# VH-VL binders against DNA polymerase type-X family protein pol4 (pol4): the designs that were tried, part 18

Target 1, 98 residues: DNA polymerase type-X family protein pol4 (pol4), of Schizosaccharomyces pombe (q09693r1to98)
Amino acid sequence: MKILASSTNYVLHNRLSNSQYEDARSKIVNFGGEFTNDAAKADYIFVNYSQINRVRRELRTIGTPLETCVSCKLIVKIDWLNEPKESLTPGNPYVIWH
Key: E = the ipSAE of ESMFold2; O = the ipSAE of ESMFold2 at other seeds; V2 = 0.75 times the mean of E and O plus 0.25 times the DockQ between their complexes.

## First folded at step 18 (VH-VL; framework fv_patritumab)

Design ab6 (from z6 with light chain L102Q; at its last look DockQ between E and O 0.96; V2 from the best seeds 0.80)
Fold by ESMFold2 at other seeds, look of step 18:
Structure ab6 (fold): chain C 98 residues (1-98), chain A 118 residues (1-118), chain B 113 residues (1-113)
Amino acid sequence: as target 1 above (98 residues)
Amino acid sequence: QVQLQQWGAGLLKPSETLSLTCAVYGGSFSNYYWSWIRQPPGKGLEWIGEIDHSGGTNYNPSLKSRVTISVETSKNQFSLKLSSVTAADTAVYYCARLDYTWDYFDYWGRGTLVTVSS
Amino acid sequence: DIEMTQSPDSLAVSLGERATINCRSSQSVLYSSDNKNYLAWYQQNPGQPPKLLIYWASTRESGVPDRFSGSGSGTDFTLTISSLQAEDVAVYYCQQYYTTPQTFGQGTKVEIK
């Protein structure tokens, strides 16, 4: 099965060009993941931030604070999509929240 | 001892592009987010946007269609371009540093008055 | 956007007396996850850039005199200058950093009576 099989995935658009955003969506699909436009429904949230507080700020901004995402398992630096060497687990170095 | 020094043209005509540069001295450039903030004469402050050393930007939606913030990391500099200016863009423009962790501003440049005339 | 409203727009206070500035946000800036108020105060002396005074509503930035204090929670905040000095003549701004864009109050001008 593919590395993102059975997952619902959200990409936070902040600090991404439209091209980078679409590239991330394409990679998620290629890895077997389902894409959502609703962060509150995601299992994984991919971000171009290294600090969780900035992500929390933006999730508050769009009306879906992290506390409302019942299904969210991991918040992940988007660079993981470029060369995923290890499966997404809480110990993965690209994970900034679990 | 962080210092932000800013420069750029202070007098513009309507429809021109505002262009300002901020250089960072005495501190880390790559560990912080950098912002532009403006203040019309006698008025309050408006956040324009932020950038980090990698070039990732986040803009105030009210200005997003006209604003570009860019970075030259090798020179520890970041810049503001605001296109299609009008008299409403007359303001003192500040560069500022976000706190290392949080979203308030701990160091500010001295400001550049930009006047848009006819 | 979260709107920040200060009151009064200006005040005149006798030297050595107490100055009180209020700030109200259109939405709570208290984040339940960390129980912190995402609220800062800045001082802007004439002809100068703003200077950070207080963050987290009540935490004084280093080097800020202890006559400056902040209080409040949720949507209502206060900056207090316990004994006004000549160098405190300035415009004061509150700022929320709960959401993007960060927004500022319209300012409160403090003058010596």
Scores: ipSAE 0.714, ipTM 0.909, lowest interface PAE 1.3, mean pLDDT 93
Fold by ESMFold2, look of step 18:
Structure ab6 (fold): chain C 98 residues (1-98), chain A 118 residues (1-118), chain B 113 residues (1-113)
Amino acid sequence: as target 1 above (98 residues)
Amino acid sequence: QVQLQQWGAGLLKPSETLSLTCAVYGGSFSNYYWSWIRQPPGKGLEWIGEIDHSGGTNYNPSLKSRVTISVETSKNQFSLKLSSVTAADTAVYYCARLDYTWDYFDYWGRGTLVTVSS
Amino acid sequence: DIEMTQSPDSLAVSLGERATINCRSSQSVLYSSDNKNYLAWYQQNPGQPPKLLIYWASTRESGVPDRFSGSGSGTDFTLTISSLQAEDVAVYYCQQYYTTPQTFGQGTKVEIK
């Protein structure tokens, strides 16, 4: 079973080049995940930040503050998509919020 | 005490590229985000953008098409380039450090006046 | 962008008297998740860069004299200098850090009468 099967996924653009962003979207699809342009509907949010408060600021900026996202389960450092050796659980080293 | 030292050309003609460099002394470079902020004479402050040691950037949308911030981590330096300058870009330019966690600025360079001739 | 508006643009205050500076944001900078106001105040003495005075609307930065105090919540904030000293002649700025870009008020110049 593909590692992102049955998940809805968002990629935060901040600190990514256009090619990095498109690469992340392609990896999500290749791993069986569904992509969304609406952070509020995502199960997983992939980010190029290590500090949750920076992510919270950017989610407020785009109008989808984290506390209003009832679907979000994990916020994950985007590099996990390069090396998805461990499944996404709250204990995964790439997870910065759950 | 952390110190930010900045330098670059202070007089430009319209259409030239503004280029400034900030060097960080007496503190961690890799643990913080670093910003450029400008202040037109007699006016308020405008955030330009930020960068960290990995080179990831975040820019003010109002300037994004003309701004490049870059980092030279081995030298503890970061730089600002602003292309296609006009008289409206005349300002004192500051480099500054973001707080470790929050998005306010705890240390500032002395500023560099950049004048764009008319 | 969150627009920050200060009042007055300038004020003149006698030494030892109170100075009051107001800051209003175009939308709330109070984050319900942590109940904090994402609002900072800076002092800029003549010829110097800005210096952080207050963050979270009311928390004094280390080394800032206790005559400086911040108050307010949501969209309305106040910086108070309880007894003006000569070294307090400066321009004061509020700044929101709730959203990107961080934005600043236009500044309030404090002068001695």
Scores: ipSAE 0.779, ipTM 0.918, lowest interface PAE 0.8, mean pLDDT 93
ESMFold2 (binder alone), look of step 18: mean pLDDT 91; pTM 0.924

## First folded at step 19 (VH-VL; framework fv_patritumab)

Design ac1 (from ab1 with light chain S33P; at its last fold request DockQ between E and O 0.99; V2 from the best seeds 0.85)
Fold by ESMFold2 at other seeds, look of step 19:
Structure ac1 (fold): chain C 98 residues (1-98), chain A 118 residues (1-118), chain B 113 residues (1-113)
Amino acid sequence: as target 1 above (98 residues)
Amino acid sequence: QVQLQQWGAGLLKPSETLSLTCAVYGGSFSNYYWSWIRQPPGKGLEWIGEIDHSGATNYNPSLKSRVTISVETSKNQFSLKLSSVTAADTAVYYCARLDYTWDYFDYWGRGTLVTVSS
Amino acid sequence: DIEMTQSPDSLAVSLGERATINCRSSQSVLYSPDNKNYLAWYQQNPGQPPKLLIYWASTRESGVPDRFSGSGSGTDFTLTISSLQAEDVAVYYCQQYYTTPLTFGQGTKVEIK
């Protein structure tokens, strides 16, 4: 089973070039994940931020503050998609919120 | 203590590209986000965008099509380019540091007046 | 975008008297989960860059005199200078950091009457 099987995934576009964004989407699909354009429906939110407060700011900006995401399990630094050595768990080094 | 020094050409013609540089002294470059903010003469302040040491940027949507912010981390410098300028881009341009954690500005450069002739 | 509107545009106050500046945001900048108002105030003396005075609506930055205080919540905020000094002649700006773009009020000029 692929590492992102049965997951719904959102990529926050902030701080990504269009090329980086598309690359992240491609990796999610290759890992068996579903992509959503609605952050509030995601299981995982991938971000190019190390500080949760700035992710919260941008989620407020797009009208889907973190508190509206009933499904969200983890917010993850996007570089995990480049090096998915370990499964996504709250203890994973790339996880900034759970 | 932390100081921001900025420079660049102050007189431009319409359609030219504004180019400013900010150098950071006396503090960590890599732990902070850095911004450009402008102030038309006698007017309020407009946030242009932010960048960190990795070169990743977040821009004001109103300017995104014309703005490029970049870093030279080895020199502790970041820069602003604003293309296709008009008289409406005449302003004092400031570089500034965001607080370590939150999105208010704790250190500012002295400002550079950029005038676009028309 | 969250628009920030200040009032008045200009204020003349005698030395030692109270100056009050209002700032209104087009949307609430109170983030309920942490109960914080994402609002800052800046002072800009003539010919100088802005200087941070207050963040979280009411917390003074280090080195800011205690005659400066901030209050309010949600959409309506005030900056109060309890006893105006000559060095307080400046333009004052509020700024929200709840969402991007980061936005500022148009400014309030404080002068000695």
Scores: ipSAE 0.818, ipTM 0.927, lowest interface PAE 0.7, mean pLDDT 93
Fold by ESMFold2, fold request of step 21:
Structure ac1 (fold): chain C 98 residues (1-98), chain A 118 residues (1-118), chain B 113 residues (1-113)
Amino acid sequence: as target 1 above (98 residues)
Amino acid sequence: QVQLQQWGAGLLKPSETLSLTCAVYGGSFSNYYWSWIRQPPGKGLEWIGEIDHSGATNYNPSLKSRVTISVETSKNQFSLKLSSVTAADTAVYYCARLDYTWDYFDYWGRGTLVTVSS
Amino acid sequence: DIEMTQSPDSLAVSLGERATINCRSSQSVLYSPDNKNYLAWYQQNPGQPPKLLIYWASTRESGVPDRFSGSGSGTDFTLTISSLQAEDVAVYYCQQYYTTPLTFGQGTKVEIK
């Protein structure tokens, strides 16, 4: 089974070029994940931030504050998608929130 | 402790590109987010956008189509370009540092007045 | 965008008297999970850049005199200068950092009466 199989995934566009954003979406699909445009429905939220507080700010900005993202298991630094050798667990170095 | 020094052309004609540079002294460049903020004469302040040492940017949607913020990390510098300027872009432009964690500004440059002729 | 509106646009206050500046946001900047108001105040003396005075609505930045205090919650905030001094002649700005774009009030000019 693919590493993102049975997951619903959101990519926060902030601090990504359009090319980087589309690349991240393609990687999610290639790894077996489903993409959503609604952060509140995502199991994983991929971000180009190292500080959770700025992610919280942007989730408030788009109208889906983290507290309403009831499905979310992990918020993950986008670079994990470049070569996802380690599975997504709370201890993964790319995870900034769980 | 931390100082921000800014420079760039102060007089522009309509349709030209505004270009400003900010150099950071006396502190870490790579641990902070950096912003440009402008202040039209007699008016309030408008946040333009933010950048970090990686070059990743987040822009005010009102200006996004015309703005480019860039970094030169080896020089601890970041820059602003605003294309297709009009008289409405006349303002004092400030560079500023965001707090390490929160989104208020703890250090500011002295400002550069940019005037766009009518 | 969260719009920030200050009142008054200007005020004149005698030395030693109280100055009161109001700031209203178009939506709440109180984040219920941490119970913090994402609101800062800045002082801009003539010919100088803004200087941070207050963050979290009521917390003074280091080195800011005790005569400056911030209060309020949600959408309504106040900056108070309890005993105005000559060096307090400036324009004062509120700023929200709850959402992006980060937005500022239009400013309140404080002068000696």
Scores: ipSAE 0.801, ipTM 0.926, lowest interface PAE 0.7, mean pLDDT 93
ESMFold2, look of step 19: ipSAE 0.788; ipTM 0.918
ESMFold2 (binder alone), look of step 19: mean pLDDT 92; pTM 0.935
ESMFold2, fold request of step 21: ipSAE 0.791, 0.780; ipTM 0.921, 0.922
ESMFold2 (binder alone), fold request of step 21: mean pLDDT 91, 91, 91; pTM 0.931, 0.927, 0.931
ESMFold2 at other seeds, fold request of step 21: ipSAE 0.796, 0.787, 0.777; ipTM 0.924, 0.922, 0.921

Design ac2 (from ab1 with heavy chain S54T; at its last look DockQ between E and O 0.98; V2 from the best seeds 0.84)
Fold by ESMFold2 at other seeds, look of step 19:
Structure ac2 (fold): chain C 98 residues (1-98), chain A 118 residues (1-118), chain B 113 residues (1-113)
Amino acid sequence: as target 1 above (98 residues)
Amino acid sequence: QVQLQQWGAGLLKPSETLSLTCAVYGGSFSNYYWSWIRQPPGKGLEWIGEIDHTGATNYNPSLKSRVTISVETSKNQFSLKLSSVTAADTAVYYCARLDYTWDYFDYWGRGTLVTVSS
Amino acid sequence: DIEMTQSPDSLAVSLGERATINCRSSQSVLYSSDNKNYLAWYQQNPGQPPKLLIYWASTRESGVPDRFSGSGSGTDFTLTISSLQAEDVAVYYCQQYYTTPLTFGQGTKVEIK
């Protein structure tokens, strides 16, 4: 089955051009994932940040602080979508929060 | 010690494009986020946006339609362009470094006064 | 956007006396997850760029004299200069870093009486 099968996925738009954002959405769908516009309901949140504190800042900015996401399993650097060689687990080098 | 040195044109006409450059000396360029902040004469400070060494940007929504921040990583430099200026854009413009982890500013350039003629 | 409002706009204090500057945010900058106030204070001496004084509302930056202290939580914050010195003549700004855009208060000018 596809690597993102049965997952709900959010992409934080900060630090992405519109084309980079759409490319990420396309890759999520190609990998079998479902997309959500609500960060609080996502299993995975993809971000163009290496530091969790700045992700937390932006989630606060959009009104969905990380603490409201009961489903969230991982926050992942967006570049994983370019090279998904390993499945998403807490030990994956692209994971910045779990 | 980290030093931020900035330069650019100080006098503009309405509708022109503001262009400033900041060079970073000492410390790491690639490990930090870099910002532009402006201060109209006798007034408070306004954050314009931030950039890192990859060129990824995050802008103040109030200015986003007119702002471009760019990086020249090989020179440890970043730049500000602000299009369609008016007298309201007259300010001292600062480049600054965000703290490694948190979003307060630990190093500042000396500032560049940009005056837009009325 | 979180608006930051300082009071007073201007303050005249005799040398050696206490100066008190207030900062209020339009929404809380206390993050429940870490119980920290995302609030910084800056000093801007005439003709100089701002200089970081305090972060986390009450933590002094290295090299900042002990006469500077910060207090408060949530939406209401105070910068206190316990014994004003001549070199403390400056404009003081609070800044929140809870959300973007990062925002500053309008400034409080401190002068010697």
Scores: ipSAE 0.805, ipTM 0.922, lowest interface PAE 0.7, mean pLDDT 93
Fold by ESMFold2, look of step 19:
Structure ac2 (fold): chain C 98 residues (1-98), chain A 118 residues (1-118), chain B 113 residues (1-113)
Amino acid sequence: as target 1 above (98 residues)
Amino acid sequence: QVQLQQWGAGLLKPSETLSLTCAVYGGSFSNYYWSWIRQPPGKGLEWIGEIDHTGATNYNPSLKSRVTISVETSKNQFSLKLSSVTAADTAVYYCARLDYTWDYFDYWGRGTLVTVSS
Amino acid sequence: DIEMTQSPDSLAVSLGERATINCRSSQSVLYSSDNKNYLAWYQQNPGQPPKLLIYWASTRESGVPDRFSGSGSGTDFTLTISSLQAEDVAVYYCQQYYTTPLTFGQGTKVEIK
């Protein structure tokens, strides 16, 4: 079973080049996840930030403050996609919010 | 105590590329986000963008097509390039540090006046 | 973008008297999740870079004299200098950090009357 199977995933574009963004989308699909362009519908939000407060700022900027994402389970540092050795749980070191 | 020192060319012709460098002394480079902010003569402040030690950037959409902020982490330096300048880009340019967690600026460089000739 | 509008553009105040500067944002900068106002104030003396005075609308930065105070919430904010000193002659800016781009007010110049 693929590590992102049955998940809906959003990638916050801030601090990613276009090629990094597309690479992240490709990895999500390769790991069995579904991609969404709507942060409010995501189970997982992947970000290039280490601090949740800056993620909250950018979610406010795009009109989807974190409080509107009813489905969101985890906000995860994008680097997890490079070597996803551990399943995504609240205890995972790449998780910055749960 | 952190100190930001900045330098670069002060006089440009239209269509040239503005290039400024900021060096960071007396503090952690890797733990903070760094910004460029500009101030046209006699006018208010405009945020240009932010960068961290990894080189990841976030830009003001109004300038994004012309701006590149980059980092030289081994030297604790970051830089601004603004392409295709016009007289409207004449301003004092500041480098500044964002607070560790929040998006206000706790340390500023002295500023560099960049004049774009008419 | 959140637009920040200050009033007045300039004011003249006698030494020892109170100066009052208003800042209005086009959208609320109060985040309901933490109940904080994402607003800062800066002082810019002539020929100098801006200096942080206040963040969270009312929290004074270290080393800032207590004659400086901030108040307000949501969209309406005030910087007050309770007893103007000669060194307080400057342009004052508000800044929101609720969303990006980070935006500043156009500034308020404070002069000695």
Scores: ipSAE 0.797, ipTM 0.922, lowest interface PAE 0.7, mean pLDDT 93
ESMFold2 (binder alone), look of step 19: mean pLDDT 92; pTM 0.930

Design ac3 (from ab1 with light chain S33P T99V; at its last fold request DockQ between E and O 0.97; V2 from the best seeds 0.84)
Fold by ESMFold2, look of step 19:
Structure ac3 (fold): chain C 98 residues (1-98), chain A 118 residues (1-118), chain B 113 residues (1-113)
Amino acid sequence: as target 1 above (98 residues)
Amino acid sequence: QVQLQQWGAGLLKPSETLSLTCAVYGGSFSNYYWSWIRQPPGKGLEWIGEIDHSGATNYNPSLKSRVTISVETSKNQFSLKLSSVTAADTAVYYCARLDYTWDYFDYWGRGTLVTVSS
Amino acid sequence: DIEMTQSPDSLAVSLGERATINCRSSQSVLYSPDNKNYLAWYQQNPGQPPKLLIYWASTRESGVPDRFSGSGSGTDFTLTISSLQAEDVAVYYCQQYYVTPLTFGQGTKVEIK
């Protein structure tokens, strides 16, 4: 299944153990997605937060405020990677920003 | 309405592990983030880190290698462990709740003085 | 990291007079998209935990007397107690919540002259 084909993906490490972070990266690759280490270039940003304002805080912290991400389409709760049955659209329950 | 009660050992030797617990009463545990904050004598407050009911943590980079914050959700409790303590870790330690949405602190524990002797 | 610096470290003010406390951040805490300053003030009476007074630099927390006011923007902020009361003798802290780590000023002790 290539549900993330042709997408560039960033995983915010905050609130993830190293093993959870690596697991998320593996799932993204298995779903056909590519990684970036630069949140500003990502199409999708995966996060372990339910509130967008805390994600905005951490993006400011790493020097890539959300407002500078030209490519970003969605910010998604990371647990979607465990249940990727529904495609990533603004209406998806795991999406916290679009 | 909300109250935070904290306890733990107040006197440690160098190289020991600091261990404190905070219990939350009179409010929702699962809807908020919880923090530990410390204040060395005569100095300002230092944020140590935050945790929620799921156990997910976010730490101050200055302490990250030595700190573990954990949660016992069934008891509405969260705890702090700080390993390899030195005299520089002598401080009053507070537990506190972050506002539901924003990152200021609306409820605080009474504080626990932890002294690291030589 | 955003460093928060308060001045003065302590001040003595006569009852009923104005007390002014300054806080400076090493970087702006004004988030232009929402036009808000991510700055809070706390009061800590002796033997008590800190208590939230003000957030968004100037918004008073519920139950905080009108004599407390906050002002400033960007990197420079003030807390003003317009008419000092006996119960206002405390240490006051500013705190930024723009980025992590969350950081506090070193405190300003307010005493009665």
Scores: ipSAE 0.808, ipTM 0.921, lowest interface PAE 0.7, mean pLDDT 93
Fold by ESMFold2 at other seeds, look of step 19:
Structure ac3 (fold): chain C 98 residues (1-98), chain A 118 residues (1-118), chain B 113 residues (1-113)
Amino acid sequence: as target 1 above (98 residues)
Amino acid sequence: QVQLQQWGAGLLKPSETLSLTCAVYGGSFSNYYWSWIRQPPGKGLEWIGEIDHSGATNYNPSLKSRVTISVETSKNQFSLKLSSVTAADTAVYYCARLDYTWDYFDYWGRGTLVTVSS
Amino acid sequence: DIEMTQSPDSLAVSLGERATINCRSSQSVLYSPDNKNYLAWYQQNPGQPPKLLIYWASTRESGVPDRFSGSGSGTDFTLTISSLQAEDVAVYYCQQYYVTPLTFGQGTKVEIK
């Protein structure tokens, strides 16, 4: 069972190069996850931020403030995709919001 | 407590590249985001973009195609390059620190006037 | 983008009198989940960089005299200088930090009458 099976995933492009963004999308698919271009539909939102307030700012900027994401379980630092040894749970060190 | 000192060439010809550097003294370099902001003479302020110690950037979409902000963390410095300048890029350029958490600016450099002849 | 519009563009006020500066945003900068207005005010004396005066619409930065106060919510904000001093001659800017790009008002010049 792949580590992102049955999940819908969004990648916030801020602070990522185009190649880093595409690499993250590729990893999500390789790990069995579904990718969405709509943050409001995601179970997991992957970000290159350590501070939730700046993620909230950018979600407001794109018109999908965090409160509109009824499915969202976790906001996760994108580096988790590089070495996904630990399952995504609220206690995971890469999780910045749950 | 925190001081930002900035330098760079102040007179450019059209099509040249603007290049400015900001050095940070006192306080933490790695815990904050750093920004460039410009002010055309007699006009308001325009945010150019931000960078942190890792080198990751977020740019104003209006300038993104011409802007590069970079960092040299070992020197506590960050820099601005703006390519293909015109007279419209004449402004005082400031470096500034964002608050640790929120997106207002608590410390500013003294500014550098950059004039593009035409 | 959120446009920030200040009024007036300039005003002249007698020493010791009240100065009032208005700032309007094209969209609300009140974030209902935290009930905060993402609005800051800056003072810029001639030849100097801007200096932070107020954040969260009404919270004074450390070291700012209490004659400076901010008020308003949503889209309409006011900076008040209750008793103008000579050192308060400056251009004042509002700034929203609700979304990116971060945007500033065009400025209001305050002069002694």
Scores: ipSAE 0.802, ipTM 0.924, lowest interface PAE 0.8, mean pLDDT 93
ESMFold2 (binder alone), look of step 19: mean pLDDT 92; pTM 0.928
ESMFold2, fold request of step 21: ipSAE 0.787, 0.794, 0.771; ipTM 0.921, 0.924, 0.918
ESMFold2 (binder alone), fold request of step 21: mean pLDDT 91, 92, 91; pTM 0.931, 0.933, 0.929
ESMFold2 at other seeds, fold request of step 21: ipSAE 0.755, 0.786, 0.797; ipTM 0.912, 0.920, 0.923

